# Miniprotein binders against q56419, part 3

Target 1, 326 residues: q56419
Amino acid sequence: MEGRTLEEVQEEVFKRHGVLVPKKELEDLAKALEEAGLLLTEKVEARLKEEEEKLKRERPMRLAGLSYPEGEREARAFLEAFRASYPGEGEEARVLLMPHLEPSRVPEVYGAALAALEKTPPPERIYLVGVAHRPLKEKAAALPVPFQTPFGPALPDLPALQALDALLPFELFNTPLAFREEHSLELPLFFLKGRFPEARVLPLLVARRSPELGEALKVVLRDFPGLLVLAVDLSHVGPRFGDTPLTRTLAEEARRRDLGFLERLAEGEPEAALAFLGANPTRIDGVEVVASLLPLLRERKGKVLAHRLDLEAPTLSAVGAGTLVL
Short names: E, the ipSAE of ESMFold2; O, the ipSAE of OpenDDE; V2, 0.75 times the mean of E and O plus 0.25 times the DockQ between their complexes.

## First folded at step 10 (miniprotein)

Design t5 (at its last look DockQ between E and O 0.51; V2 from the best seeds 0.00; counts 0 for: pae O 2.8 > 1.5)
Fold by OpenDDE base, look of step 10:
Structure t5 (fold): chain B 326 residues (1-326), chain A 91 residues (1-91)
Amino acid sequence: as target 1 above (326 residues)
Amino acid sequence: SEEPKLRDPLVWYELAEILYEKGDLEKAITALRIALLLNPEDPLALLRLAEAYLKKGKYDEAIKVLEELLKLYPDSPKAKEALEEAKKKKE
């Protein structure tokens, strides 16, 4: 089983990144993994268990001092600078689509999100739906613990989380370790907590489309009203994602798909947005999240506030980011 | 289909940490490289990889990793400090 897993890893790395990890290195790792027990050695299992136990209490900051300032004063200045990077005015949001990309790459897109939040009455709770970049046991998951931020802990809305869990056909509180390093929640949460310090949060991850999640959330939102936030990126193109280096043609295609997707969402036609993407050749990140939340997005009209396709020059790759209010 | 646990960058990172603690820096580096192949923007893996290179006396490799990290996270105090240390040790 272990050898297959390494080969699968090798294949996945090759497929995703075009890099072939030498078999010898994999074998050495396999031996180390075998000696360490390729599957979680008792020690690794023990450590992971310890980490899981820690995550029962709180989710610490992982990107403080890297993506955003750790200190509150500096963090507030950071927020103001990002808001200043967007010259426009926002609109009130009932649903906010915003990026989870490294903030410094797309400051004006986060600025647009902040502008929208300025026009939004403080919600009692925020449903923060991110993308699982790690495997989940189920299609979706939640972590019902405080998330640390420079502005203090974002506290979970336990009653609303429990209500959601009760309406799902699977255990919502699964795969806590997937939350430990997940930036799709941490980065947006920085901005959300900074703007709405008193709001409770429902931190949710989607790994695969879950129509059940959207239906359940529709019911929960009736009894537990709040702001819905989709923390998703858009197109991923270039060598890092299996394409040729970014060209004008590839960039135009990525932008076309990003904007076409966002515009259809802004028109209240999420199914049309998904259909527009087809096989999703530019790898829009938020597809599974949108597919899961269709009942909440239907017939909601809104506005695209910002979009950027940001070039990562060292890899000649690019990632799309956008801000949409509904 | 349960994605194999080994596809999770976190598993490779955790393995790297264990190997690093055991003093097996070579294997730790390999595990970190795999973690970074799966998640190239993982700042913790990049930092740990640089640290592992520093411990092995591979200062040029450490500098390269830290420069890459700083391209992704230009405001990282930890990365800047580590880079200064690496440059100092290279001299």
Scores: ipSAE 0.144, ipTM 0.591, lowest interface PAE 2.8, mean pLDDT 88
Fold by ESMFold2, look of step 10:
Structure t5 (fold): chain B 326 residues (1-326), chain A 91 residues (1-91)
Amino acid sequence: as target 1 above (326 residues)
Amino acid sequence: SEEPKLRDPLVWYELAEILYEKGDLEKAITALRIALLLNPEDPLALLRLAEAYLKKGKYDEAIKVLEELLKLYPDSPKAKEALEEAKKKKE
């Protein structure tokens, strides 16, 4: 393996976590890369094609036993503990913004989402819009299959998904493997399915802003009413994300950016919320989703129920999470 | 044409799964460590790495990985159960 490849991996790890990898690990990487390139890459590709075929039928739980309990009884107790972490009352939501960060890191933020759902009449369907963490073939994608949860399968709303696909200038069902590891759908879905066991789901991912998606969703929501959920995180600051070590000043700036963004959304001013971020110096995760969904967010007033900037001492970094009802 | 694949943690994780299934635990562990260099927070890679260490009888290494997993995912029943198993087998 060429030394430039090792240096590129080292740089990526440093940018994500602010640490350097020991030389022995880099040497092990070079040896493993040579072996993978010579011996096993075709087998990996075949395995991934097999996984893609399975995803055309259903999307299994990937984080059961890791982020939430696998058994239904334990999962229900777990969900109720999150509600108890937020002692306030919610408000009815037509649009809900909630995080996809590891739930145990921001329990009151998820609890606030549950409080909002308590005040929300059970919808026929949920438009669940997450952030693609793997590349999509298009700006956005959906996976029209059941998503397994401890509360049973979350069934797809096939007629609404087909209507959405028909309105887009690209194929909506374009990248099944992107959904396999996608926690931005799985983690919020645990809470949504637990509260609304009969609702069907439109599991959607945004990779890059798509005005076409927002316009199409506005039409589909008219004919297929439901709850719109933006499953997004907020600021990402610190060495994991390419910054200096987290300081109180950087943390306060991240909090200010998070809250200013959420408050402008709560005023029904999504363009102003995006403009407030400018170059997005704290890397708010929700920008591409909000930019895609402008027609659905304009003039919808509401309330910020919760916010936390989750501090990660080992990585010297932080991620923001919030709950907003519109 | 291999370079973009070599920076993808998913590729390394799947390679590790194949090696683990074949019983080549040393190479599986190496592939998992590479996947974790590229994506250090991945709970599935952390859990599989601990399982590979347990299967090799490397209980101290498994315990360290599981303690890291629990710092990131403190409510993980799988990590808690595996950690208790590792401590029990070490004794």
Scores: ipSAE 0.434, ipTM 0.793, lowest interface PAE 2.7, mean pLDDT 87
ESMFold2 (binder alone), look of step 10: mean pLDDT 85; pTM 0.822

Design t6 (at its last look DockQ between E and O 0.28; V2 from the best seeds 0.00; counts 0 for: pae E 5.6 > 1.5, other shape alone 2.982 > 2.5, SAP 74.158 > 70)
Fold by ESMFold2, look of step 10:
Structure t6 (fold): chain B 326 residues (1-326), chain A 91 residues (1-91)
Amino acid sequence: as target 1 above (326 residues)
Amino acid sequence: SEEPKLRDPEVWYELAEILYEKGDLEKAITALRIALLLNYEDPEALLRLAEAYLKKGKYDEAIKVLEELLLFYPDSPRAKKALEEAKKKKE
């Protein structure tokens, strides 16, 4: 068992880093895996169950002091510095696409989102749709609890969430543990809550495309109007993502895919945007969200405000991020 | 009882927390390294790993982990403070 599992971990590392792990490291991992198997017991499962029960009441900050300041005053100054990183003007958004990449890596992209929010009347609620980085039991999920932020708790819009759940062919509230570490909600929420402190939130995750989600949201948005936010990153290229080492050619392809995708969305042509990506060779992580939300994106024209392909020379990798208003 | 998924980094992280609480720092470090090989962008796992190395007096290893954390989270005040402390203690 340990031999097979060790090789699976080795293969994952090789795909992510492009380097085969040395034998001593493999032996250390094999010993750790064997000891972990002896300790994978009721204690591990009990701790996971305790975390799940906590998440039924609230979702605490996990990135305070890492990605943003914990104190409200410092957090507000931090947010304003991001706005200053984008010298342009925003436009009113009915739909906003923004990243969930670490903010300091793409400051002007988050600044562009703030510029758009500046032009957007404060909504009663925000439909925040992120990308599940952990498995969900269904294609999509929500967590109907307060999300803590430095600006106070972001309260859930329970009536809208319950209406959405009632329209879906699966239980919407299905995987609380997937939200514990989910930065695709926490990072955008920092900016959204900072600008719209009174807005309630529908914190949504997509794991796999769900046409049912988009159709249901179209109905719910009619009765519960608000701001739709697609919190997605774009291309993921290089060894960190199971790719070959980053070259100028790969970086140029990633940028071309990112911009072509965003531009087609800006023309109100989300199906064309998806078709442009084909098999998604640069791993744009927004495709499952866009594919789920087609009814909300069709014929809605807008503007690309910012884009960056953030280069990581030490890891030979890059991640794309953009801001689009519709 | 459903068995934990061995490819789920969350399981390895929770195991590491149990080992850390028991004072078994060497095993906790190994479990954290497995969690990070499965999800290398986890900042809390990186911070806990650095803390474990610092408690063992392995300052070079702690510095490497904190520098890796700063690759993903360049403006982290917690990582910068921990890195400064680790470098000072190494000196």
Scores: ipSAE 0.127, ipTM 0.617, lowest interface PAE 5.6, mean pLDDT 85
Fold by OpenDDE base, look of step 10:
Structure t6 (fold): chain B 326 residues (1-326), chain A 91 residues (1-91)
Amino acid sequence: as target 1 above (326 residues)
Amino acid sequence: SEEPKLRDPEVWYELAEILYEKGDLEKAITALRIALLLNYEDPEALLRLAEAYLKKGKYDEAIKVLEELLLFYPDSPRAKKALEEAKKKKE
């Protein structure tokens, strides 16, 4: 992982949160990092290697008992409650776009995803593409290990993962530590595993647009058919993301962009969806995922099942979430 | 000046834990805030931040963090307990 300079950290914090951390404080902390041996030293490398070795075996639950129940019985009741929160019926999905936001914030959006899954024949495998909220060594990555869930482990499809790796110009199995705490995979996987307990999973993260990933996946899907899931959120607006507090105008703009993006995807026009966003001023986080998967999204028509812009009241910020089937 | 390259938000969290254990609560709080601002969405970081505030006697700040945490994790026993403690100490 390429480290950030203190100035880059300061700038990022300021851009994201409007908070200026004094440079002196950062310098003091950098010194503390050095003293603590948390700079990229041999000791840190050894520790990271140990953590990576652990992740070679399994990815444990991080959000069990927090975002969803740890126990299977309670987890099933949780699924049922979320499904009940969406009053509509789903449609069969070949591609499912769903959120990775905290489930309790947008229950009906996850409910819509569950409704779609009810109409979807059980897939042999699920290509689960999340958003990397941490830097990756490459544009995209995979973790070829079991992911723990309340419903048992989601097992990787190793043959399909290997086939994908062979078609990519970079090493797919990179940055395992980025998966350790990545909720963009864990949260949607809960719902997916609960609905399709026998499906194998390809847990994928995208950090930056990778056209190569989409092309490779298109080929792999021929030999290894499955459900493609885009686990992405939509607009991020308000002080947590560098804006003023949420206003009616800002919320309307976020909704307009979210729905405009989803509707164009539903029409099978992913390039038009990206073009519609332009500079992405409301920070739709799924942009890099969609940009990477263009070959799989083109000419596929579908339906927007749900959308919500959810207010985070303590920060006067909001995050958009949607469910789309193709 | 070759500014040291700092790793991802998790490093700030780890630093915060070390500083917290050493009793440097002020720096620990700063490190936690940086981690959280860099979108390190770890409820443990929020809990630790609240605990650090409690230890410093900043009860209002602790309560605010815990109430925020409980909005998203209403069933967190640790958060509930910490909130009760914070309210009790404020009285």
Scores: ipSAE 0.185, ipTM 0.681, lowest interface PAE 1.7, mean pLDDT 88
ESMFold2 (binder alone), look of step 10: mean pLDDT 82; pTM 0.778

## First folded at step 12 (miniprotein)

Design t7 (at its last look DockQ between E and O 0.63; V2 from the best seeds 0.00; counts 0 for: pae E 2.3 > 1.5, SAP 70.458 > 70)
Fold by OpenDDE base, look of step 12:
Structure t7 (fold): chain B 326 residues (1-326), chain A 88 residues (1-88)
Amino acid sequence: as target 1 above (326 residues)
Amino acid sequence: SKLRDPLFWYELAEILYEKGDLEKAITALRIALLLNPEDPLALLELAEAYLKKGKYDEAIKVLEELLKLYPDSPKAKEALEEAKKKKE
């Protein structure tokens, strides 16, 4: 049992990060598994169950004091600074594509999102669709609880969430633990709540393309109008993602794919955007989200407000981020 | 498999930490970070565990890694300053 488990962990690490776990770490893992024993595993399971039960009440901040300030005053100053980092003016958004990358890496891209939000009338509700970086039980999920922010809790739109659930062929309210540490919702929500403090939120995660989600949302949006936000990153290239160190050629390819994707979305051609990526060799993060929301993106013209391919120097890797309004 | 989930290892680390088994907690956090290298909470917890164990150099190293990912983190900066002070 132990050997197979170690191989599975090694395989998972390799699959996710393209890194072979060193022998020492494998030994530590083996030892940890041996020492954990059955009783300790049961305790972990019990703790996870408790955490799931807590998530039925609220989703606490996880990145406060790390990615953004915890205090409201400081958080407001943070928002203003990010807005200031983008020199342009925004446009009214019915659909906003924005990043979920660490804000400090791409401040002007978040600034562009804020600029767009300035031109957007306050919505009654925000459909916030993020990327599941952890497995979901279903293709998509929602967490119908308040999300804590420095600006107070982002309250769920329960009627709209219920309407959405009723139209889906699967249980929408699944895998609550996937939301606990999901930054693809927490980071954009900071900016959204800061700008629209009274808006209710539908926090949604997509793990795999769900055409049903897009069709259901299209119906729900008729009765429950709101701002649709796609919280997605773009290309992921370099050693952290299984590539060679970033080169000019690799960076140019990543930018080409990012911009080509965004521009086709801006033209109201989401299917063309997906087709343009093909096998997605630069690993654009938002593919499954866009593929799920095709009915909502078709024939909408918009504008790319910002794009950046941000270098992570320590790993010689880069991540693309963009802001698009439709 | 639960063993492929960084959350399993993170929660295990917390339990071990609460029990006072810092060495095992550190091991569990390292495994969590192998599965999810960008987990800021795991990095912070690992640094704290190292600090409690008196491994100040290791704590500093982890916090420096955390600051590379989160350069504007007040928590990380404060923790680093504390680690440096304790090393002196």
Scores: ipSAE 0.371, ipTM 0.766, lowest interface PAE 1.6, mean pLDDT 90
Fold by ESMFold2, look of step 12:
Structure t7 (fold): chain B 326 residues (1-326), chain A 88 residues (1-88)
Amino acid sequence: as target 1 above (326 residues)
Amino acid sequence: SKLRDPLFWYELAEILYEKGDLEKAITALRIALLLNPEDPLALLELAEAYLKKGKYDEAIKVLEELLKLYPDSPKAKEALEEAKKKKE
């Protein structure tokens, strides 16, 4: 379609997933695009612009009824079940690293995060930093609107967001559409809003490392103290991510990289954690976030509370998740 | 590229679905899922498209995959129950 043959598109799709999309279906869709020409593409773009405008007002729940219950009473019971999945006590956090992987797959990892929140004084605001799964126009973005949750709207901390935007050399609010599908904010926010219903939120995404973001956040945190949450997953290995099928050796490497990364962060050595990963061959999400936030992580010692490398049986792949308090 | 964006394919599928072109909507959803295999909304919409075409076995398979990824999903459980009843 961009001057590519149908076979080249089909081969690229096969390499990404390990399964070949039927050629007839691709041919039919290519004919539909060609016959609709510019109009169908323009209709998609127009609808996405409309959705972008709606996101400038509020961010609706996308995963209610899928990843967590829609109703408030049921949601509270759901939250408590996760806490029960982690035996033991947490520790107070000024910085919390927690996953954004589907909660039901790593219940004790989310339970560990809840245990940490139990020991953490309710903050005035939460700096929630996720991983952009869509391209951003800049290295990082924010969405300064209420995020709907079963526990009511999580209100934005507009003064803190405005201060952050003013300190950055790029526009912070110019990629609203990136937030529509973004589970790396929605899933952790469910737990955070459930435990800290009065806290305001700074919903942030990182696509590419931004030293400017970390320096700006350090300044903003002095005037607007709060809880910093790194909502990141760890290793991504297996065919869904371009690897061989998950083997014991690959799983052991992913675990070693996950734990080595977390332990170095727990020692207050974020640069050493990044250096340990090198080229990041197991595709840890946390790398770009940690690299952005170095000034906030240096010399903060803490503890790894939980880790799991979770098998995705349908894809023969695995994703790592962990809980770290600093 | 827009063709590498799962959101583009998902929105294309919605437009095709609204216009009644279920076969092409299913193709677009399958491409969106190839690019983002864990997307529960795309999985659910794919199952709904299969149900509307009367492809109950296909819908059930998709919904069972959705439940392997999202075991506590009320929406997926409800849709699976509907699909099994319609197959009967």
Scores: ipSAE 0.444, ipTM 0.809, lowest interface PAE 2.3, mean pLDDT 87
ESMFold2 (binder alone), look of step 12: mean pLDDT 86; pTM 0.831

Design t8 (at its last look DockQ between E and O 0.75; V2 from the best seeds 0.00; counts 0 for: pae O 1.9 > 1.5, SAP 74.908 > 70)
Fold by ESMFold2, look of step 12:
Structure t8 (fold): chain B 326 residues (1-326), chain A 91 residues (1-91)
Amino acid sequence: as target 1 above (326 residues)
Amino acid sequence: SEETKLRDPFVWYELAEILYEKGDLEKAITALRIALLLNPEDPLALLRLAEAYLKKGKTDEAIKVLEELLKLYPYSPKAKKALEEAKEEKE
């Protein structure tokens, strides 16, 4: 394998990790790449095509037994423990911002979301908008299939999804494989399905900001009312993300950025929230979703219910999570 | 196109699953380590890596991976069970 290929992998690791990979590790990686190319490229591609076809029928649980319980009884108890982790009261949400970070690392933040859902009339449908962690063929995507949960399948709202697809300048149902690993939908959905077992779901991902998505959703929500959920994380700081080791100063800055962003959203000022971040120096994860959904966020006032900057000891890094009701 | 596939951590994970199913644990471990180099927080890759180490009798390596997994995913009963079993095999 050419040195250019090795350099490209090093660049991707640095972009994603902020750490320059030692030469020995790169040499081992190059050897493994050569062996993989000799071994099974066609078989891997065939397996992925098979998985893509299965995802056109349903999306199975991927994180059961890792992030949440496999069985319904245990899942119910788990959900109630999260509510108990947040001692406060919620408020009715027309729009809910909640995290997709590992729930057990930020239990009170998910508990705050449950407190908000407790005050929210059961919706007929939930517009669940996550962040694509795999590339999409378009700026946004949906997967119009049942998503399995320990509480039973979360059924898609096919009429609402079809209406949305018809209003967009691109095919909405475009990248099934991107949903296979997508925890930004699976983790919030566990909580949403547990509290609203009868609600249908529009499982949506944003890869790049799409003003067209926000305008289309505003139209669809008039005909198909429901709960809008932004399933997004906040600051990402520390060496894993390209910074120096986490210090008190960096952590304080990340918290300030997170709360300033949420507070401006709570004032109904999403453009001001985005402007506050500028170049987004702490890498708040929700920016592309918020930028897509501006028409749905303007003039909606609300309240920040919870925030935590979660410390990742193994990476000397941190990720912010928050709960906002509008 | 071929280069972009080789930089996708989930392609490496899928290769590892195929190799693991065939019993080629050494190559599966290599593929999992590459997947984790490209996506270090993947809990499925971490769990499978620990399981592959255990099947090879590399108990200390598996324990280290499972401890890291539990720092990232503190709830995980799958990781807790695997860690308990690994510590029992140690004696």
Scores: ipSAE 0.690, ipTM 0.887, lowest interface PAE 1.4, mean pLDDT 88
Fold by OpenDDE base, look of step 12:
Structure t8 (fold): chain B 326 residues (1-326), chain A 91 residues (1-91)
Amino acid sequence: as target 1 above (326 residues)
Amino acid sequence: SEETKLRDPFVWYELAEILYEKGDLEKAITALRIALLLNPEDPLALLRLAEAYLKKGKTDEAIKVLEELLKLYPYSPKAKKALEEAKEEKE
C-alpha cells in the first residue's frame, strides 16, 4: 500500500506541477512515512479534526505578513499603493471578476479592481466566489464563519447563506478544511474588506461546475442583493503547469485565450466564452466558476479594465490575471 | 482514504509542524519538502522550512529557501525579516 501511495503522490505531483519527483525524494517520502508511524498519523488526524473544529468559529488569516500586511495601518497603505498602480478609472460593478494570484505579481490588475470598487456603491453583502484548489466533497462549498482580515473580521451573511443552502440539492456547508488554505478567497477578501468594511460576505468555493449554484444564486440575489465577485485567475502556462518554458508563441496564445475569454464575458456571452476555450489548453483557472454562474453572467455587458500575463521567471512559467466589470 | 490524505500537502504540513514541535527537525524538513512538492507555492511551508534549517544551523539552506520565497512572494515582510536575520547569523 505504501508503494502505491508513493507512486500516486509522484504521479499527482507530475500531473499537477509537471515535475517528476526524483527517486531520492520518493525514498525520503517513504522514510518519512515510516518514521511518522501510526502515532504521528493519529496525531495528524487529531490535529486536522481540531482545525476543522476551529473553522466552525472563524477562518484566521493565513497570508498576513506574507502576501499583505498584518497591521491595519500598513494594510491601508498597501491598498492605496495597489490602487495607485492602476492609472485608469473604474466603473461601477454589479459583477466583478478579479484575480486571486499573489498581489505583488499583478498589482495593476488588483488596482483596476479597486478602481471599480471606488465606483461601486457599498453593497450590503458580497458574494465572493473563489476556486477550490483542494478537493471538495461537493461541487461547491461555503464556510459560514467570520474571515479574519487586517481590517477586522469579514462577517458572514448567514440568512443569505442559509437561503442559498436551502436551494441547493447538496449540502453547501461542506469541506471546511478546504477554506483554511484557500488563497482564492483570502487575497481578494483583503481588498474587498478594505474597501467595504461593513459588507457581509458569502465565501463560496467552486471545485466543479455547478449549474445549480448559479440558478440558486440568481434566486437568492433577488431577496439578498449584493456584489458578485468572481475571484479567478486566467491562463497557467509553462513548466510548472506541464508546458515547455514560456515562449513568445506560448505567451501570445495565453493572452489570446485570456482576452478572448474576458471579452466574451464583457459582451454578456459566458457560454461563448467557455466555448471559445474548448479543451482549455492554457488552463484558465476560472472556467468552473464561470460555468457555475452562467445565469448571473448572461446578457450583462461590461468592460475589461486590466489584463496581465505575469512571468514567474524562476520557473519560466506565466499566469494570466484580469479584471472585468459587469 | 489514507491515500488521499498522503496527497494533501496540508497533511504533510501538519505533520511537519508536529515534528517541529517535537524537535525532530530532520523529519520536519522532510515533511515540509514533501508538502512543497505537492504545493510549491505554499509560503508557510517555505517559511517553516527556512526556520527549521536555521534551527539546525543550516543557514545557507535557510537563506536559499527564503530567497526562493521572496521570488514567489516579493512583499513577504516575514520572509524579509527572516532573511535579514539569517544573513546576520551568517556574518
Scores: ipSAE 0.328, ipTM 0.721, lowest interface PAE 1.9, mean pLDDT 89
ESMFold2 (binder alone), look of step 12: mean pLDDT 83; pTM 0.795

